# VH-VL binders against q96il0, part 270

Target 1, 167 residues: q96il0
Amino acid sequence: APERGAERRDTAPSGVSRFCPPRKSCHDWIGPPDKYSNLRPVHFYIPENESPLEQKLRKLRQETQEWNQQFWANQNLTFSKEKEEFIHSRLKTKGLGLRTESGQKATLNAEEMADFYKEFLSKNFQKHMYYNRDWYKRNFAITFFMGKVALERIWNKLKQKQKKRSN
Key: E = the ipSAE of ESMFold2; O = the ipSAE of OpenDDE; V2 = 0.75 times the mean of E and O plus 0.25 times the DockQ between their complexes.

## First folded at step 9 (VH-VL)

Design A91 (framework fv_ebrasodebart; at its last look DockQ between E and O 0.17; V2 from the best seeds 0.00; counts 0 for: pae E 2.8 > 2, placed apart)
Fold by OpenDDE, look of step 11:
Structure A91 (fold): chain C 167 residues (1-167), chain A 120 residues (1-120), chain B 108 residues (1-108)
Amino acid sequence: as target 1 above (167 residues)
Amino acid sequence: QIQLVQSGAEVKKPGASVKVSCKASGYTFTDYYISWVRQAPGQGLEWMGWISAYEGYTNYAQKLQGRVTMTTDTSTSTAYMELRSLRSDDTAVYYCARDQSYLPKGHDYWGQGTLVTVSS
Amino acid sequence: QAVLTQPPSVSVSPGQTASITCSGDKLGDKFAYWYQQKPGQSPVLVMYEDSERPSGIPERFSASNSGNTATLTISGTQAMDEADYYCQAWSSRTAYVVFGGGTKLTVL
């Protein structure tokens, strides 16, 4: 019985960009695209007097971003691996090497690659549906908390104005 | 109802390997991550690693790198944790737990635990 | 590796409020989770995302976060609340899960 080589299940790419904004930034920073997800990370500013509600909103936004980064990092990795496997398999079936006579990486034609894309999309359709559902859920929650924070800020401004009028 | 049912208690000698199973039911197995957590007698909880049930990606605690392997069987909705080169300090109750999302956040459902005893 | 620090034990009289703290350098950026574990039982999630309560957890359980400190509060503590409590967070950088050392709550 051929020893089924223990397929080294690759560790999940640690998808968090190592981009660190300047320590004294008073604004949200947008980093360069992450090498795995191709998404631009946002570093959220932390105000000195952050309310618990503002902190919760920030954490939700940060977590949602990390969720997106991880999802797309994994998706891009899977896509790249499956694409390479597909190309290798098809070239082998055609009796072609992985490299042309000129030493270039052998590629498939557009029609053959179209089959790969169709199959890949079909295979991952359910995963994308779940992603979209969760994306809407998370963004709805964020929007809801944005509204709460806005109301809190308005209320705090009104209280400060009343205190200034009473003095 | 969501349930995680683990395999029974194991007694092993030093240097041996143990494989614990965790059968999931009551939810879509491939939509979640499974974490493994152990607890030595009278000690706290120690995270061992997680596995993505869908992609099969794994992340192990640094302390256990090279000795632990996590796998899943999607056809049976079962997660497996293998620990090799067992030592006396590996004596613990081992738990599987479901993570709340695609991120290894918190654990909303736990298995009943599997006692693994390593003795000479 | 991020470390979460809990007091080893907390004692409270029945009907009084128990507070268990969890301190960590990254808790200002990450959600805290809380687990209850009774002797011989599996851990049970009692609070998630700093202050959210799972279904079936009594309203006397609440949690808050201030800076890098998460706090589990049990109002009107009952004898049945005697257990070990663990805080937990995760690192986005490493995707590691980290538990606190645990706190033994005794109801006197």
Scores: ipSAE 0.480, ipTM 0.808, lowest interface PAE 1.3, mean pLDDT 89
Fold by ESMFold2-Fast, scan of step 9:
Structure A91 (fold): chain C 167 residues (1-167), chain A 120 residues (1-120), chain B 108 residues (1-108)
Amino acid sequence: as target 1 above (167 residues)
Amino acid sequence: QIQLVQSGAEVKKPGASVKVSCKASGYTFTDYYISWVRQAPGQGLEWMGWISAYEGYTNYAQKLQGRVTMTTDTSTSTAYMELRSLRSDDTAVYYCARDQSYLPKGHDYWGQGTLVTVSS
Amino acid sequence: QAVLTQPPSVSVSPGQTASITCSGDKLGDKFAYWYQQKPGQSPVLVMYEDSERPSGIPERFSASNSGNTATLTISGTQAMDEADYYCQAWSSRTAYVVFGGGTKLTVL
């Protein structure tokens, strides 16, 4: 069984890969940040003798990761789009172009952006509260199944010990 | 008693838009996602997208991206699916179905379906 | 883009075991779900999270999911089991849910 914290260590990483774990991984591998969500993906190690309950836990963790990445990729796109629209609107009001002389996107100063951040956070407050609720519930479910896996392992060890004592 | 009740059949001309409603009752609406799934005559099930009960958290099928919009009204526990620029191949029965937002238990309750016919 | 492949039809005699397969790349790393649809009716969830049965689904329904193949098994098949069966899995970021093409089960 992997030790607590061992799955978090990358003891001898190969070259950096955007989408795949290093070869010869014998533990969970944490990849570079995803381009869209900015979250680091976890590539799960699959034991050769994985029980059905352990497999269910792993699938639940994987599905939760995909759900979380989809949410933040979508949120980041929404933020970027609305930020760009806000900047465009303000620059148009000032009679300024959308790009700087160097070809970079024109930006507003911190004081001008304060209204956008305030409005964006206010507008998305309920969405983030529902996300937090679902995130906590998902992690509660994962913790529950982790507990079931732990009990299964204890039960199996006790069952084996009892059988040895009987025969 | 858990129930999803959809709006009635629609007949539309090509290029029009259709908006189908799905009213939920008997459960806490905000604990579930609503998926929209369509089925053309004699064909299989095609997933269109899902929406959390809170509006704005959506995921749409790539084939329909830009043509479909899903919304909810939490005050009436109602989900909506609007499909624009209708084509003859959009003729199908459209279903809503619920799935838990925090644990993917599968689509355990389905609406009765809404037949949308696109003909000139 | 995940694609789930099912045989278009399966035929069994009453009392025999029906086996309906659903194949997809690394499908066994994802949860599989099964739905039953009778003519003119909405789909009904018959199996979820690979092998769990919803309340009200007979014990003769069972399922497994390993490698590239999920399987729905109906033991002691009855005439009432005649229907179209669809598998479903969650997918990558480009599509959350994907359905198989469906299998028509005929009990002769």
Scores: ipSAE 0.526, ipTM 0.779, lowest interface PAE 1.9, mean pLDDT 83
Fold by ESMFold2, look of step 11:
Structure A91 (fold): chain C 167 residues (1-167), chain A 120 residues (1-120), chain B 108 residues (1-108)
Amino acid sequence: as target 1 above (167 residues)
Amino acid sequence: QIQLVQSGAEVKKPGASVKVSCKASGYTFTDYYISWVRQAPGQGLEWMGWISAYEGYTNYAQKLQGRVTMTTDTSTSTAYMELRSLRSDDTAVYYCARDQSYLPKGHDYWGQGTLVTVSS
Amino acid sequence: QAVLTQPPSVSVSPGQTASITCSGDKLGDKFAYWYQQKPGQSPVLVMYEDSERPSGIPERFSASNSGNTATLTISGTQAMDEADYYCQAWSSRTAYVVFGGGTKLTVL
């Protein structure tokens, strides 16, 4: 009997993606957080014999995910930019530099930062209210199509049961 | 009757800016996004970006990022598109069009278009 | 970036069926939309969500979207259908809108 040496796992090149989905899956699955939106994308299962109604449901879910990721990516970017601008403005008012003597970015204490958080939330309140409205409306539409798909599947099962009995 | 009525034609020099308005009527303004789409003479449609009823919830085409700003005024149901640092290849008809914000059904109503001519 | 490719022109005889294609990588995974534009006019939505027809659009307009290709089909083509036709989809998860290059439909 020839001895097979213990095979160490082959290392693949790193750096393309932090996530490697299962090669074969029969279910939707959730990936790692997106860098910009901090939301976990859903990777939708596509069955081989997907009906037109099932395709429409999947596309609605995918479009809603893209809309949601775009909204939060933009909000995260805006938050970061306005936070830095606020810190910069307050440091300039105090006559302080943008960096400490150690070279790290200067910042404000928690009480000073509380002013920023209040201003940001107030400025964006209506935008987030309309986002929530649209999020609920989109989920209602998705639920409606989920019901239509469920009914279609029940009817297909009844057709197959009737056909088998008539053989 | 649903209408999107745009501001009139403009002639600009290279390096200038243009701001096109789009006044909506006959529907609930906050239920729809406004897309801006341009069409150079003899060319196809080019999407520029969209804006929701709130300023700051926008998405711009990558090639125009940094040159375009879109805003809305909900009190007048009006959307605006400003294009800065104009070049001769910005000569086009600029359209506004609506799309439903919670379940997009395509751009079902379009403005009449605004011709912007950029010439030296 | 996602690109939607259409033939520059399609010619058809009156009464025949016209087919206008729109090709894009995995386009069948996205909703496709179709617009008609006549000279000097704004575009008009003629199909949405792959195969849905807006109110007021004749039944001879239909569409499909599968694989890498969406197709607008006009049965019994009439002279008034002569126009430019554009397909549209979302570009990526960032929700950018993309138009095809357009197809000039000539009747006769």
Scores: ipSAE 0.408, ipTM 0.729, lowest interface PAE 2.8, mean pLDDT 83
OpenDDE, second read of step 10: ipSAE 0.472; ipTM 0.803
ESMFold2 (binder alone), look of step 11: mean pLDDT 90; pTM 0.929

Design A92 (framework fv_ebrasodebart; at its last look DockQ between E and O 0.18; V2 from the best seeds 0.00; counts 0 for: pae E 2.5 > 2, placed apart)
Fold by ESMFold2-Fast, scan of step 9:
Structure A92 (fold): chain C 167 residues (1-167), chain A 120 residues (1-120), chain B 108 residues (1-108)
Amino acid sequence: as target 1 above (167 residues)
Amino acid sequence: QIQLVQSGAEVKKPGASVKVSCKASGYTFTDYYISWVRQAPGQGLEWMGWISAYEGYTNYAQKLQGRVTMTTDTSTSTAYMELRSLRSDDTAVYYCARDQSYLPKGHDYWGQGTLVTVSS
Amino acid sequence: QAVLTQPPSVSVSPGQTASITCSGDKLGDKFAYWYQQKPGQSPVLVMYEDSERPSGIPERFSASNSGNTATLTISGTQAMDEADYYCQAWSSSRAYVVFGGGTKLTVL
């Protein structure tokens, strides 16, 4: 199907913004980093004669991207929130204010922040392990369907050549 | 045999909380998310949220944010859904259902449902 | 939030083809799912990923999803197919699940 008049959403249902590629792009297009996930969205090219198998691959890739964006948007939000809470808690324990003399947010030194990073990584270790497991399984499935699409395209080209030779 | 077995029916007063359990068996628990879906009498299906195999990785329906908590116990392959500050319009059958964590296969197995009645 | 619209009811005679529609903005860009629910029972997945049939679901069940409309089709409808049918999709972020309002299929 031609890309002319294709509807494009600027925002995912989760509130994640998406960049719109040029209308007549012939390839997948990579946008700027999302505000929440800090990942670059991919806008997938839709062929004029997209087969059912090609459509399923595209939807699977899109769904995987959205799953990935949502995971990292939530993870980044959680990291930022817990980091701020940790800093405020430690500053209160030291009897220090939340702002520096320059009016910027007060921060802890690298050694103090190391405690937070260690705690955050330990707390989220299993979550990241399951994420990695699912990410590998998802990429295996996508690769499998990409192989099926490639075989379908080869088969169709062979059929087309056979028909041309019979005439 | 793949099964999701839920806890029994409960009657609660407005303002109380309820915690429903869903025990999974017959499959690898960590390969699936557990969704919670409720259905008020004569109404349709309403998604409440889902929880991954790893505790704390959850997504909740916006209207229930702050009132619902979902947890899992991987040692017993059991998922839990706690709903607080119950109102009469929370009266519903509550279902748990599994969905693959790595592929969007849909909710292929469901618990038998738990009737929660909220009355004065 | 995304909204999926279904007709409240559909009636067919035994042996005829039933069609149940589910409409939503750009639904054809998402995977659609269909569930069957009989009175007093849990929902049963009858179609997934637009047009795939779970093991144990009869071949007379088929589905499509294009544009703004997903359709569940039951060929040679039988009395045992009488039930409520719900469509479902993921939000475009996979974060949310949305169900249609449901369609009561009556076989008379």
Scores: ipSAE 0.623, ipTM 0.831, lowest interface PAE 1.3, mean pLDDT 84
Fold by OpenDDE, second read of step 10:
Structure A92 (fold): chain C 167 residues (1-167), chain A 120 residues (1-120), chain B 108 residues (1-108)
Amino acid sequence: as target 1 above (167 residues)
Amino acid sequence: QIQLVQSGAEVKKPGASVKVSCKASGYTFTDYYISWVRQAPGQGLEWMGWISAYEGYTNYAQKLQGRVTMTTDTSTSTAYMELRSLRSDDTAVYYCARDQSYLPKGHDYWGQGTLVTVSS
Amino acid sequence: QAVLTQPPSVSVSPGQTASITCSGDKLGDKFAYWYQQKPGQSPVLVMYEDSERPSGIPERFSASNSGNTATLTISGTQAMDEADYYCQAWSSSRAYVVFGGGTKLTVL
């Protein structure tokens, strides 16, 4: 009985960057590119007196970043898998092995790979449309809360100035 | 209206497997993740794992690793959860729930639950 | 795994304000979600993203977050609000979901 190859169910890459900024940092830090998403993570600074609006903004930014990391980690995994399958299929169709006579990994030419890229983009078009839609929604929300935080900060500064004039 | 409809109650012996289905309707199935959550009698909610309906990517709770398999059928908008090597402590109501895409941040819609009883 | 801690029970008189807390490490960095579960029913999302209310949830339900503690507040508590309440968050490190232990709200 042919051993049904255990389909390696690709677990979603847990793409959390292990980048940790210095504990005493008073600003946002940008980490190295994540190995799965290739996106640079940002570690957001947390003020000592963070307002609820500032906290909400920070959480929205953090979540959006993690959303982007997860999307691109998954996309890169899918791309790599489908690319490998495509190459394997085409080599098999050509009667070629996976390795050259020199022991190198067999590759396809640029024209054949162009077909793969076209097919991949076509197949993933809807996914990218949804991503773009959600990207705009998230960034709109972030921008909105940035405005709220800015107004709050202005108001707080005005109150402080009034209090100083009254004393 | 968004609905998640689960399969009926199951009674299993220890060591057996159970497969619960969750049929989604009222939304684009492939746009969301499905989480599975169980609740033992008189106990709290326990997250089991999630599956991406579009890509089929899965993430399982560490406690259930190797015993649980989640799958989806996009043609029928149905999610499946299989739990193997059943034990008495696997007796619970099993829920499917809809998650937002890419991040399992929250569950806005739930199935009605499926009681799985594991008894000798 | 991250643990969310809730009080096992909260009791309140009708018309009074009920407060249910949920504490966890780094909960200040993540959104909290709240679910209501009545006996024999599926959980229902009552609050999301710390303080947002889903459509159909009464205005008497509110939520807030302070540091690593999320709080669900029910103003003017009614007999129909008697249920188990669960907080929930997720972890980016393993993309897993965690629930609190649940709080039984009794309306006396």
Scores: ipSAE 0.558, ipTM 0.833, lowest interface PAE 1.0, mean pLDDT 89
Fold by ESMFold2, look of step 11:
Structure A92 (fold): chain C 167 residues (1-167), chain A 120 residues (1-120), chain B 108 residues (1-108)
Amino acid sequence: as target 1 above (167 residues)
Amino acid sequence: QIQLVQSGAEVKKPGASVKVSCKASGYTFTDYYISWVRQAPGQGLEWMGWISAYEGYTNYAQKLQGRVTMTTDTSTSTAYMELRSLRSDDTAVYYCARDQSYLPKGHDYWGQGTLVTVSS
Amino acid sequence: QAVLTQPPSVSVSPGQTASITCSGDKLGDKFAYWYQQKPGQSPVLVMYEDSERPSGIPERFSASNSGNTATLTISGTQAMDEADYYCQAWSSSRAYVVFGGGTKLTVL
């Protein structure tokens, strides 16, 4: 993995004795590419005194990552399956076998494969449009919850300051 | 008024196929996944798969991969589940249920269920 | 391949507190959901996102989720609460929905 989990994103560590180990870092970190989606997952940090709202935000971010990985894993599978079906159909139409004389899978030339890519994009245009809509909606929701967490932290600081002044 | 109305009960022989419909109304159909969940007599809930109502991408339970096909028709706000090569242990009540695609709220509305009986 | 384990049954006296557990590996890292099913009826969502209650569900229903265990709690249990209860989560490995085996709540 290219990212070290021991270093903070956006905030420097406050001291060497509070440095988190790589597997249990104090910050989010990025793992290796998922074999199905080819996306690099974010591994989310769980703070010790996480509020219910902070927990909800973290779980929403995790769930959104899983949704995104599932979408692209499914798209990669669909692409591979439709590519093979297209090649098989075109070879059959041309009266050719599915394998060369050497036993390897027969393929199509680059111009013939361009027909597949155009057809694939056309068939999947609406799916990708709705994926983008849902991606937008999910990111707006996460941003909204980030705002709620920020307000909660400000409110808690004000309550703590008010108690110290009163006590 | 949000409703999921399913097609009527079916009796099938082993080896046949069944296709259950789920007509949605009262909400934006394309905002939700449709899950299919079945329940054999006296048994618990078994998730079968889900389909995005407009995007058409699906995820099926591993046990059912290759036997199940889920589709949607956005013009009629209807989801379909087809189960092929039926066996006697496929006898169950089949439910459709929605789950929001962009904010997880759980399966908040369920169809009334469709009894599929597979008998020789 | 995820598994959610529930006790097959729980018995409680009317007015007492019922607790139904749902165990799964690192379940507290995921959202947990709870459904009630009465005989001959479709399931009804009673808790979502670990501890949130849908509108129309009585306040005597509560839930929590931490570590490996989610718990549905019904305080002041009534005869009408007698039903089967299922927990549910998403599996991160395959993005599947996973249901627990169900718990029959009996109010004696």
Scores: ipSAE 0.409, ipTM 0.721, lowest interface PAE 2.5, mean pLDDT 83
ESMFold2 (binder alone), look of step 11: mean pLDDT 92; pTM 0.947
OpenDDE, look of step 11: ipSAE 0.514; ipTM 0.816

